# Ledger of designs, part 25: miniprotein binders against Rap guanine nucleotide exchange factor 1 (epac-1)

Target 1, 139 residues: Rap guanine nucleotide exchange factor 1 (epac-1), of Caenorhabditis elegans (p34578r516to654)
Amino acid sequence: CGYSVMAGKAEKILEYVLETRIDALGDDISELDVFVEDFILTHDAFMPDNTVCNFLKSYYFRTPYRATRDSITDSCTEEVRCKRRVVQFVYVWCSLLRVNFFLNPVTNSFVEELFCHVIDDRKRLGGMEDILTRIGSIR
Below, E stands for the ipSAE of ESMFold2; O stands for the ipSAE of OpenDDE; V2 stands for 0.75 times the mean of E and O plus 0.25 times the DockQ between their complexes.

## First folded at step 27 (miniprotein)

Design TP3 (at its last fold request DockQ between E and O 0.82; V2 from the best seeds 0.00; counts 0 for: pae E 3.6 > 1.5, pTM E .778 < .8)
Fold by ESMFold2, look of step 27:
Structure TP3 (fold): chain B 139 residues (1-139), chain A 115 residues (1-115)
Amino acid sequence: as target 1 above (139 residues)
Amino acid sequence: SSEDRAYRREAWELVLKAWQLRYRARQLEYKGDPEEAEKELEEAEKEYETAIQHFTEAIRINPDDPRLYLRRGYAYAYMGDFEEALADFTRAVELDPEYALAKAWLALAKAALGE
């Protein structure tokens, strides 16, 4: 029905935000992208917080396809990139919402869960140090 | 112009305030206080009404900015005024056909109207 169509569109919009708008910000957040700000302020109409968090968790654990030696090294970089995108999005989300982010038990619990995942992944993946620093600053 | 920037700034600050009130209301629902949550929602709707007035003036001055229509449409939609929201989202998509948020809100407004 109409809500199921909106759910599919909402996930595509969030994926676009992660892959294009968040990825373009890099590590140095000095200004907020208008599209990202509008998404964060309006997403609850078509993608409730728990749905956003579930999508972010799914995206965080994506593992790129590995087919060749060069693809294998690129796959490790792409895996870490997915994790960086999620943590960066959550950082921006928290920065915009401030105390309201932590007063919401859904988003507060998600940050704690994500922090644990980053700690675990640091044991297995190189390139997680900046991500750990970023999620730790939220915590 | 400086005039339309003033209306946009005021309207945006009201949208942010309304958003904060709505998030507080959701927290109150989670804590089992729906009566206080409703009071916060009523206040948020008043802020959206004022924001709409300011966006309308900004649009009169600068009718080519799709973000103004998206943001006014957002305020209309959260107040349940989906016919007005649909018109604004349609205009935003006309001004920028690649505006994914406007397209998503357009589809949501259509669904709310049974279209």
Scores: ipSAE 0.252, ipTM 0.598, lowest interface PAE 3.5, mean pLDDT 78
Fold by OpenDDE base, look of step 27:
Structure TP3 (fold): chain B 139 residues (1-139), chain A 115 residues (1-115)
Amino acid sequence: as target 1 above (139 residues)
Amino acid sequence: SSEDRAYRREAWELVLKAWQLRYRARQLEYKGDPEEAEKELEEAEKEYETAIQHFTEAIRINPDDPRLYLRRGYAYAYMGDFEEALADFTRAVELDPEYALAKAWLALAKAALGE
């Protein structure tokens, strides 16, 4: 159906945001990427919040495809990078929606779930400390 | 300009208010209160209308910014005014043919009008 096609496109857009736009964002979101802001504003029509969260979850646990050619160390770094991108996206999302982010049970629940994953990953992965700090600041 | 930023910010706040109202409306529908849900939706529409006004002023200042058309089109779409939404999304794509979000919304608006 038309909605499914649109949803597919939306996922590609979200992936694009994560891969190309999120890393450039600093801690000060006053200079937020306009493309990211537009996505947060307009995604609802073709990608509901639960779908966004599910995609982010999948991306968080994504195993790098290029890991086959890269050193184990490189693969681990990329793994952490994906996790960082997700947490940063959620941070931006929360910052933009403010109270509305927490009034939505979907996004509120996702933050808690993500927080748990970050805690677990900090135990096994290096470079997770800043990520934990960031996700903790959202709660 | 500072004026442009002000209109953008105010428009965004109104969109967020509308979102909250729509969310509450969905909850009311779930609870079996469609009448109150409709009231919330009507209020949301008012917020979108005001947002549209702010975006319109921003566009007056920056007529070649595809983002403003996307955002105004978004508000039109959620009001059910897909003709105006289509126009805005079309303009956004004309200004930036690689604007993925605008292209996606354009497709959505076309589909809505084709039904």
Scores: ipSAE 0.397, ipTM 0.696, lowest interface PAE 1.3, mean pLDDT 86
ESMFold2 (binder alone), look of step 27: mean pLDDT 85; pTM 0.810
ESMFold2, fold request of step 28: ipSAE 0.202, 0.151, 0.199; ipTM 0.578, 0.512, 0.571
ESMFold2 (binder alone), fold request of step 28: mean pLDDT 82, 74, 82; pTM 0.774, 0.638, 0.770
OpenDDE base, fold request of step 28: ipSAE 0.349, 0.354, 0.348; ipTM 0.686, 0.686, 0.681

Design TP4 (from TN3 with R24W Y51D A90S A93S M94A A97S; at its last look DockQ between E and O 0.53; V2 from the best seeds 0.00; counts 0 for: pae E 5.6 > 1.5, pTM E .781 < .8)
Fold by ESMFold2, look of step 27:
Structure TP4 (fold): chain B 139 residues (1-139), chain A 101 residues (1-101)
Amino acid sequence: as target 1 above (139 residues)
Amino acid sequence: SSEDRAYLREAWELVLKAWQLRYWGDPEEAEKEYETAIQHFTEAIRINPDDPRLYLRRGYAYAYMGDFEEALADFTRAVELDPEYALAKSWLSAAKSALGE
Protein backbone atom coordinates (compact mmCIF):
# COMPACT_ATOMS: atom_id res chain seq x y z
CA CYS B 1 0.00 0.00 0.00
CA GLY B 2 1.03 3.66 0.08
CA TYR B 3 2.92 3.38 3.37
CA SER B 4 5.01 0.47 2.09
CA VAL B 5 6.02 2.21 -1.15
CA MET B 6 6.75 5.47 0.67
CA ALA B 7 8.90 3.64 3.25
CA GLY B 8 11.21 2.42 0.48
CA LYS B 9 11.59 5.96 -0.86
CA ALA B 10 12.04 7.33 2.67
CA GLU B 11 15.17 5.20 3.15
CA LYS B 12 16.73 7.14 0.25
CA ILE B 13 15.82 10.41 1.97
CA LEU B 14 17.38 9.19 5.23
CA GLU B 15 20.58 8.27 3.37
CA TYR B 16 20.59 11.76 1.82
CA VAL B 17 20.26 13.32 5.28
CA LEU B 18 23.15 11.27 6.66
CA GLU B 19 25.41 11.93 3.67
CA THR B 20 24.74 15.64 3.12
CA ARG B 21 22.95 17.38 6.02
CA ILE B 22 23.94 15.86 9.34
CA ASP B 23 27.66 16.78 9.35
CA ALA B 24 26.83 20.50 9.31
CA LEU B 25 24.86 20.26 12.57
CA GLY B 26 26.51 21.00 15.89
CA ASP B 27 25.38 20.87 19.52
CA ASP B 28 23.11 23.89 19.01
CA ILE B 29 19.78 22.45 17.88
CA SER B 30 18.33 25.98 17.45
CA GLU B 31 20.13 26.18 14.07
CA LEU B 32 18.64 22.84 12.98
CA ASP B 33 18.30 22.30 9.24
CA VAL B 34 14.57 22.55 8.45
CA PHE B 35 14.92 19.65 5.98
CA VAL B 36 16.14 17.37 8.80
CA GLU B 37 13.40 18.61 11.14
CA ASP B 38 10.69 18.03 8.52
CA PHE B 39 11.98 14.50 7.84
CA ILE B 40 12.06 13.52 11.52
CA LEU B 41 8.56 14.88 12.16
CA THR B 42 7.00 13.46 8.96
CA HIS B 43 8.73 10.09 8.49
CA ASP B 44 6.26 8.28 10.75
CA ALA B 45 3.56 8.65 8.09
CA PHE B 46 5.85 7.02 5.49
CA MET B 47 8.43 4.91 7.29
CA PRO B 48 8.05 2.81 10.48
CA ASP B 49 10.49 3.53 13.29
CA ASN B 50 11.95 0.01 13.19
CA THR B 51 12.78 0.48 9.51
CA VAL B 52 14.54 3.76 10.35
CA CYS B 53 16.49 2.09 13.16
CA ASN B 54 17.47 -0.88 10.98
CA PHE B 55 18.77 1.45 8.27
CA LEU B 56 20.70 3.49 10.84
CA LYS B 57 22.30 0.30 12.18
CA SER B 58 23.28 -0.75 8.66
CA TYR B 59 24.78 2.69 8.00
CA TYR B 60 26.61 2.69 11.35
CA PHE B 61 28.60 -0.39 10.33
CA ARG B 62 29.50 0.81 6.82
CA THR B 63 33.11 0.96 5.78
CA PRO B 64 34.41 2.52 2.57
CA TYR B 65 34.66 -0.21 -0.09
CA ARG B 66 37.11 1.80 -2.13
CA ALA B 67 39.35 4.72 -1.24
CA THR B 68 40.58 6.74 -4.21
CA ARG B 69 44.31 6.82 -4.82
CA ASP B 70 44.16 10.64 -4.88
CA SER B 71 42.38 10.87 -1.51
CA ILE B 72 44.07 11.46 1.84
CA THR B 73 41.02 9.97 3.53
CA ASP B 74 41.93 7.09 5.84
CA SER B 75 39.62 4.06 5.81
CA CYS B 76 39.29 4.13 9.63
CA THR B 77 38.45 7.86 9.50
CA GLU B 78 35.61 7.20 7.04
CA GLU B 79 34.32 4.30 9.17
CA VAL B 80 34.22 6.56 12.24
CA ARG B 81 32.48 9.27 10.18
CA CYS B 82 29.58 6.91 9.41
CA LYS B 83 29.25 6.14 13.13
CA ARG B 84 29.37 9.85 14.00
CA ARG B 85 26.59 10.58 11.50
CA VAL B 86 24.28 7.94 12.97
CA VAL B 87 24.85 9.07 16.55
CA GLN B 88 24.32 12.71 15.54
CA PHE B 89 21.07 11.81 13.77
CA VAL B 90 19.78 9.95 16.84
CA TYR B 91 20.82 12.90 19.03
CA VAL B 92 18.75 15.27 16.88
CA TRP B 93 15.84 12.80 16.74
CA CYS B 94 15.77 12.47 20.53
CA SER B 95 16.16 16.23 20.99
CA LEU B 96 13.09 16.91 18.83
CA LEU B 97 10.81 14.19 20.23
CA ARG B 98 12.03 14.35 23.85
CA VAL B 99 9.81 12.12 26.05
CA ASN B 100 8.02 10.65 23.00
CA PHE B 101 11.33 9.17 21.82
CA PHE B 102 11.74 7.18 25.05
CA LEU B 103 8.08 6.20 25.39
CA ASN B 104 8.42 4.42 22.03
CA PRO B 105 9.93 1.02 22.87
CA VAL B 106 11.49 0.68 19.40
CA THR B 107 13.52 3.89 19.58
CA ASN B 108 14.26 3.50 23.28
CA SER B 109 15.65 0.00 22.73
CA PHE B 110 17.66 1.19 19.71
CA VAL B 111 19.50 3.84 21.74
CA GLU B 112 20.60 1.16 24.23
CA GLU B 113 21.73 -1.11 21.39
CA LEU B 114 23.61 1.74 19.69
CA PHE B 115 25.34 2.65 22.96
CA CYS B 116 26.63 -0.91 23.27
CA HIS B 117 27.97 -0.76 19.71
CA VAL B 118 29.78 2.53 20.41
CA ILE B 119 31.36 1.06 23.56
CA ASP B 120 32.57 -1.99 21.62
CA ASP B 121 33.91 0.10 18.72
CA ARG B 122 35.79 2.44 21.07
CA LYS B 123 37.92 -0.57 22.06
CA ARG B 124 39.28 -0.89 18.50
CA LEU B 125 38.85 2.54 16.84
CA GLY B 126 40.47 5.85 17.57
CA GLY B 127 38.37 9.00 17.36
CA MET B 128 35.33 7.55 19.10
CA GLU B 129 35.54 9.70 22.26
CA ASP B 130 33.19 12.49 21.12
CA ILE B 131 30.79 9.88 19.73
CA LEU B 132 30.73 8.06 23.08
CA THR B 133 30.09 11.37 24.88
CA ARG B 134 27.24 12.20 22.50
CA ILE B 135 25.46 8.83 22.82
CA GLY B 136 25.95 8.88 26.58
CA SER B 137 24.18 12.25 26.78
CA ILE B 138 21.11 10.69 25.14
CA ARG B 139 20.87 7.80 27.64
CA SER A 1 5.94 36.99 8.45
CA SER A 2 5.75 36.37 12.19
CA GLU A 3 2.00 35.76 11.82
CA ASP A 4 2.67 33.01 9.25
CA ARG A 5 5.27 31.43 11.55
CA ALA A 6 2.77 31.39 14.43
CA TYR A 7 0.19 29.56 12.27
CA LEU A 8 2.86 27.12 11.12
CA ARG A 9 3.92 26.37 14.72
CA GLU A 10 0.31 25.90 15.90
CA ALA A 11 -0.52 23.57 13.02
CA TRP A 12 2.67 21.57 13.51
CA GLU A 13 1.90 21.10 17.22
CA LEU A 14 -1.47 19.64 16.16
CA VAL A 15 0.34 17.20 13.86
CA LEU A 16 2.59 16.15 16.75
CA LYS A 17 -0.48 15.70 18.98
CA ALA A 18 -2.14 13.61 16.26
CA TRP A 19 1.04 11.52 15.99
CA GLN A 20 0.92 10.87 19.76
CA LEU A 21 -2.78 9.91 19.60
CA ARG A 22 -2.14 7.49 16.73
CA TYR A 23 0.80 5.98 18.66
CA TRP A 24 -1.43 5.43 21.71
CA GLY A 25 -4.13 3.78 19.55
CA ASP A 26 -6.80 6.52 19.33
CA PRO A 27 -6.99 6.97 15.55
CA GLU A 28 -10.39 8.69 15.44
CA GLU A 29 -9.16 11.49 17.71
CA ALA A 30 -5.89 11.66 15.75
CA GLU A 31 -7.89 12.16 12.54
CA LYS A 32 -9.72 15.12 14.12
CA GLU A 33 -6.39 16.73 15.00
CA TYR A 34 -5.10 16.26 11.45
CA GLU A 35 -8.30 17.85 10.09
CA THR A 36 -7.78 20.85 12.37
CA ALA A 37 -4.12 21.09 11.31
CA ILE A 38 -5.16 21.07 7.65
CA GLN A 39 -7.51 23.99 8.31
CA HIS A 40 -4.69 25.97 9.97
CA PHE A 41 -2.25 25.23 7.13
CA THR A 42 -4.92 26.29 4.63
CA GLU A 43 -5.33 29.64 6.40
CA ALA A 44 -1.54 30.09 6.52
CA ILE A 45 -1.40 29.35 2.78
CA ARG A 46 -4.08 32.01 2.16
CA ILE A 47 -1.84 34.54 3.94
CA ASN A 48 1.43 33.37 2.33
CA PRO A 49 0.76 31.22 -0.75
CA ASP A 50 4.43 30.99 -1.81
CA ASP A 51 5.89 29.09 1.18
CA PRO A 52 6.61 25.51 0.04
CA ARG A 53 6.85 24.22 3.64
CA LEU A 54 3.14 24.96 4.21
CA TYR A 55 2.21 22.76 1.27
CA LEU A 56 4.61 19.98 2.30
CA ARG A 57 3.16 19.89 5.83
CA ARG A 58 -0.48 20.06 4.71
CA GLY A 59 0.29 17.29 2.19
CA TYR A 60 1.69 15.16 5.01
CA ALA A 61 -1.53 15.61 7.00
CA TYR A 62 -3.63 14.69 3.95
CA ALA A 63 -1.50 11.59 3.33
CA TYR A 64 -1.95 10.36 6.92
CA MET A 65 -5.72 10.63 6.49
CA GLY A 66 -5.55 8.65 3.24
CA ASP A 67 -6.36 11.68 1.08
CA PHE A 68 -3.58 10.93 -1.38
CA GLU A 69 -4.98 13.02 -4.27
CA GLU A 70 -4.96 16.11 -2.04
CA ALA A 71 -1.51 15.17 -0.74
CA LEU A 72 -0.20 14.81 -4.30
CA ALA A 73 -1.52 18.26 -5.21
CA ASP A 74 0.20 19.83 -2.20
CA PHE A 75 3.52 18.04 -2.75
CA THR A 76 3.40 19.07 -6.41
CA ARG A 77 2.89 22.71 -5.40
CA ALA A 78 5.77 22.53 -2.91
CA VAL A 79 8.15 21.28 -5.64
CA GLU A 80 6.91 23.96 -8.06
CA LEU A 81 7.68 26.65 -5.48
CA ASP A 82 11.11 25.24 -4.65
CA PRO A 83 12.54 22.79 -7.22
CA GLU A 84 15.53 22.16 -4.91
CA TYR A 85 13.32 21.00 -2.01
CA ALA A 86 14.56 17.41 -1.91
CA LEU A 87 12.13 16.27 0.80
CA ALA A 88 9.14 17.55 -1.18
CA LYS A 89 10.47 15.83 -4.33
CA SER A 90 10.74 12.54 -2.45
CA TRP A 91 7.25 12.74 -0.98
CA LEU A 92 5.90 13.72 -4.40
CA SER A 93 7.48 10.59 -5.89
CA ALA A 94 6.07 8.45 -3.06
CA ALA A 95 2.57 9.92 -3.43
CA LYS A 96 2.61 9.29 -7.20
CA SER A 97 3.59 5.67 -6.56
CA ALA A 98 0.78 5.28 -4.02
CA LEU A 99 -1.74 6.52 -6.62
CA GLY A 100 -0.30 4.35 -9.38
CA GLU A 101 1.06 7.27 -11.42
Scores: ipSAE 0.078, ipTM 0.407, lowest interface PAE 5.6, mean pLDDT 76
Fold by OpenDDE base, look of step 27:
Structure TP4 (fold): chain B 139 residues (1-139), chain A 101 residues (1-101)
Amino acid sequence: as target 1 above (139 residues)
Amino acid sequence: SSEDRAYLREAWELVLKAWQLRYWGDPEEAEKEYETAIQHFTEAIRINPDDPRLYLRRGYAYAYMGDFEEALADFTRAVELDPEYALAKSWLSAAKSALGE
């Protein structure tokens, strides 16, 4: 189907959003990045919600290659950064879709799954407190 | 302008309503909301014909409705207006793929 062909390109856009746009967003999303907004509001024509969620999950668990022990701290920081980006994206997603985010079984299920992952990660990673607070505010 | 922003907001509210209807409502009602949204986008474009985002969003509505030809036209226009509009380029490519191009 059309989604299979489009998935690769759409994933690149989502990756671009996560890596270049999400970090610039503050806690107050009233000044939302127009690119992020447009993506969230238009992706489902070409990239199904389950595909988005799967990508976000993969991105959430992205672990930087640890070449040296000295890079562990940097690696951990980057790991948490990826997790933060995902949760922030979901926060924005929920804010835009409002009730529709929870009416959709895909996104509703995903946020619960993500919440569980954040709880687990908080036990082993530093810097997850704000992420936990954010994901907790979504559900 | 304030007018085009109003139409844009109203159009998106209709899209969100359509989304809501997808889950528990009548699919035909959802389609009607998309059609109405398209009309609002069209009016917004009439007022501000150089806003690539309006074309992107209208194009999306067309694409969701399965009208990939109209979507392609809108995405093309969006890219023409802003060649660096990465999202429009992506959706343009997707629309082409949907059409077998």
Scores: ipSAE 0.715, ipTM 0.875, lowest interface PAE 0.6, mean pLDDT 87
ESMFold2 (binder alone), look of step 27: mean pLDDT 79; pTM 0.749

Design TP5 (from TN3 with Y51D A90L; at its last look DockQ between E and O 0.54; V2 from the best seeds 0.00; counts 0 for: pae E 2.6 > 1.5, pTM E .794 < .8, SAP 70.523 > 70)
Fold by ESMFold2, look of step 27:
Structure TP5 (fold): chain B 139 residues (1-139), chain A 101 residues (1-101)
Amino acid sequence: as target 1 above (139 residues)
Amino acid sequence: SSEDRAYLREAWELVLKAWQLRYRGDPEEAEKEYETAIQHFTEAIRINPDDPRLYLRRGYAYAYMGDFEEALADFTRAVELDPEYALAKLWLAMAKAALGE
């Protein structure tokens, strides 16, 4: 193993967090998932902030395909869900790091970039209002 | 209890402060905060010796101070207590790599 193998494993853990843990989190950090807290606190040892932000951006723009009876509606719902998960992750990340999140130019710049993407996506996707509210509260 | 112990949140905030000091490049002050966090986790371990999260978080503090022998021992214990904890396994591998093991 080396640092590259550990970075690959960290990316899989981040994807797991987005897929399985983040939907259950709320606004109150006192009820945060310990696994999510530990990942956010320690990811810099094996996955730098810019790598995390790049992964989050990639995840944000996923357009999952589902072949169900109402596949277009399901695809739009799932697309919005990916966006909600990323914004929720960033919200939790900012909530845990507080001012240190904004002192870091990588993460600070990413919030501004993400905000612009949410504004653009609201023009074409329904269900983005709660996401816009959440990203706006970070800024 | 387990997750509701306030000591986890208090010690977590000490690690965040140490992170800030490390980011600023002030290792002497960061070391003081890590040492304080280690003391808090050690006391918590006396109360809850079978909680893998306490060992994992004390191990973080040791690792950030460069005390990889101590970190390895803590991460090993965390994995023994919960073999399915992916983050603890990742940190165990990190500590082994740092020691050339």
Scores: ipSAE 0.368, ipTM 0.681, lowest interface PAE 2.6, mean pLDDT 79
Fold by OpenDDE base, look of step 27:
Structure TP5 (fold): chain B 139 residues (1-139), chain A 101 residues (1-101)
Amino acid sequence: as target 1 above (139 residues)
Amino acid sequence: SSEDRAYLREAWELVLKAWQLRYRGDPEEAEKEYETAIQHFTEAIRINPDDPRLYLRRGYAYAYMGDFEEALADFTRAVELDPEYALAKLWLAMAKAALGE
């Protein structure tokens, strides 16, 4: 149906943001990517926050297919990269919405859930320290 | 220009205020802030009529208020100004869907 098609397109755009635009952002988000900014500021008219959060959660737990043992290291790196992108996106999201991010029960709940996941992942994955620091600075 | 940027910033501050009011359970006051934001976007567009982002953002405000016809017009203009504006194209499609088109 038309809704499903549109939902798919929305997910593709969000994926595009995570994979191509978020990585380009430094720690200083004063020079924010205009595409990312526009998405964050306009999505809720058509793409509910819960939809965004659900996608981000799925992306956070995205595990690359491990074809060979030799690819394990690369796979782990990619896994952490995905997690970093999600946390960075949420960081930008919070920075733009400011108090509204926490007043919204959806995003407020999501950041807490994400924080728990990051804590858990830090126990098993290398390279999560900066991610933990970042998510900790949000809440 | 500096003027349109000022209006844009002010408009978004109003949108953020609208969000705050909505989350606090005051949708009527939130709507007033959206209306004011739209006015600021309109002024910004008057100054810079070729900025697709202004249309995108004003279109969003219209859409959030349930005025999908105006939103569609703005998103259409945004796409006309920048055919590669993926976000505008998406919101345009969504606005059309909201209108049953």
Scores: ipSAE 0.734, ipTM 0.885, lowest interface PAE 0.6, mean pLDDT 89
ESMFold2 (binder alone), look of step 27: mean pLDDT 80; pTM 0.757

Design TP6 (from TN3 with Y51D A86V A90M A98S; at its last fold request DockQ between E and O 0.69; V2 from the best seeds 0.00; counts 0 for: pae E 3.5 > 1.5, pTM E .795 < .8)
Fold by OpenDDE base, fold request of step 28:
Structure TP6 (fold): chain B 139 residues (1-139), chain A 101 residues (1-101)
Amino acid sequence: as target 1 above (139 residues)
Amino acid sequence: SSEDRAYLREAWELVLKAWQLRYRGDPEEAEKEYETAIQHFTEAIRINPDDPRLYLRRGYAYAYMGDFEEALADFTRAVELDPEYVLAKMWLAMAKASLGE
């Protein structure tokens, strides 16, 4: 159906944003990427908030294939990178929507869930300190 | 221009205010904010008629007010100005679907 086609396209756009646009954003998001801004502000028609959150959750828990011991280090780095991208996206999302981010029960609950996951992951993964700081600043 | 950016920012602040009002159960007041936002976008477009982002934003406001004819026109213009503007193309498709139902 038309919705399925649009949903698939929206998912690809969000993945594109996470993989190619989010890493370029620094701590100061005053000069936010125009495309990222447009997506966050207009996605609702083709990708509801709950769908965005579900995608972000799945992206957060991506575990790269570990082929060799040497690739393990790379895989761990990639794992943390995915987590960082998700948290950074949520940070930008919150910054743009402001109070509306917390008035929406979907995004409000998602940030709390994500916070719990970050806390858990900090116990087992290196490089999570800045991610924890970032997610903590949203609450 | 700086003036165009100011109007865009002001208009979007009104959209965010409309969202807040809707979440608080004041849909009628939210509609007023959308209408005001549309006026501000219109002024911004007058200043910069070739900015596809302005049409996307105004079209968005029209769509959420239920005015899909005006939304369709804006999304169409956005795509005409920038055929690679993927978000505008998606909104255009959604507006067409809404009018077909």
Scores: ipSAE 0.744, ipTM 0.891, lowest interface PAE 0.6, mean pLDDT 89
Fold by ESMFold2, look of step 27:
Structure TP6 (fold): chain B 139 residues (1-139), chain A 101 residues (1-101)
Amino acid sequence: as target 1 above (139 residues)
Amino acid sequence: SSEDRAYLREAWELVLKAWQLRYRGDPEEAEKEYETAIQHFTEAIRINPDDPRLYLRRGYAYAYMGDFEEALADFTRAVELDPEYVLAKMWLAMAKASLGE
């Protein structure tokens, strides 16, 4: 019961990281956001890896609400942004765990699944090229 | 500053090493690295006692060793120093729950 409540709060923190912290990160991990690093290294106290991966998959496929906008272009930009955020998060996660990311079958399988989704989305969405490059560098 | 960041990163690398050992299923060796990391964070706190990140990260080490009384004290201090640090609040709640509070 107490662990379950903490897992729900941890999902809110993960969403916060994706919404507010991950966009500011670049390739240079020596300037990595301390909050993001702390969450990645300690999340297993609150959320198993499969729960994190399931949340990331759900976030990757979000199509932001369109009712307050006049343009599908704005919606497509936000859709691609969600995908970029997930791929960047996984990039940072892999960078911190190194070989242990790939020795864990849950996270290893998730990267392969995510790569396939990025390839599929590249066929229908513009702006996916840098995302494809980033996920390909992980594999 | 870059000096502050380098200092914090050096102390943090020991926690990362311990975390990697625990993740690989070697908790006895990870415990030794957590003990060493705690010594480093304790010295860092003496030098910079108002940095909430030092208390938070020492608290992680205590918590992963099962030393929840010590972890609670550190997480409490981290929240006092930075009341808006959401991870510190989450860890404080976890430490309290682990102690039956």
Scores: ipSAE 0.324, ipTM 0.637, lowest interface PAE 3.1, mean pLDDT 79
ESMFold2 (binder alone), look of step 27: mean pLDDT 81; pTM 0.770
OpenDDE base, look of step 27: ipSAE 0.666; ipTM 0.844
ESMFold2, fold request of step 28: ipSAE 0.286, 0.251, 0.241; ipTM 0.614, 0.578, 0.577
ESMFold2 (binder alone), fold request of step 28: mean pLDDT 79, 79, 80; pTM 0.746, 0.745, 0.752
OpenDDE base, fold request of step 28: ipSAE 0.696, 0.738; ipTM 0.862, 0.887

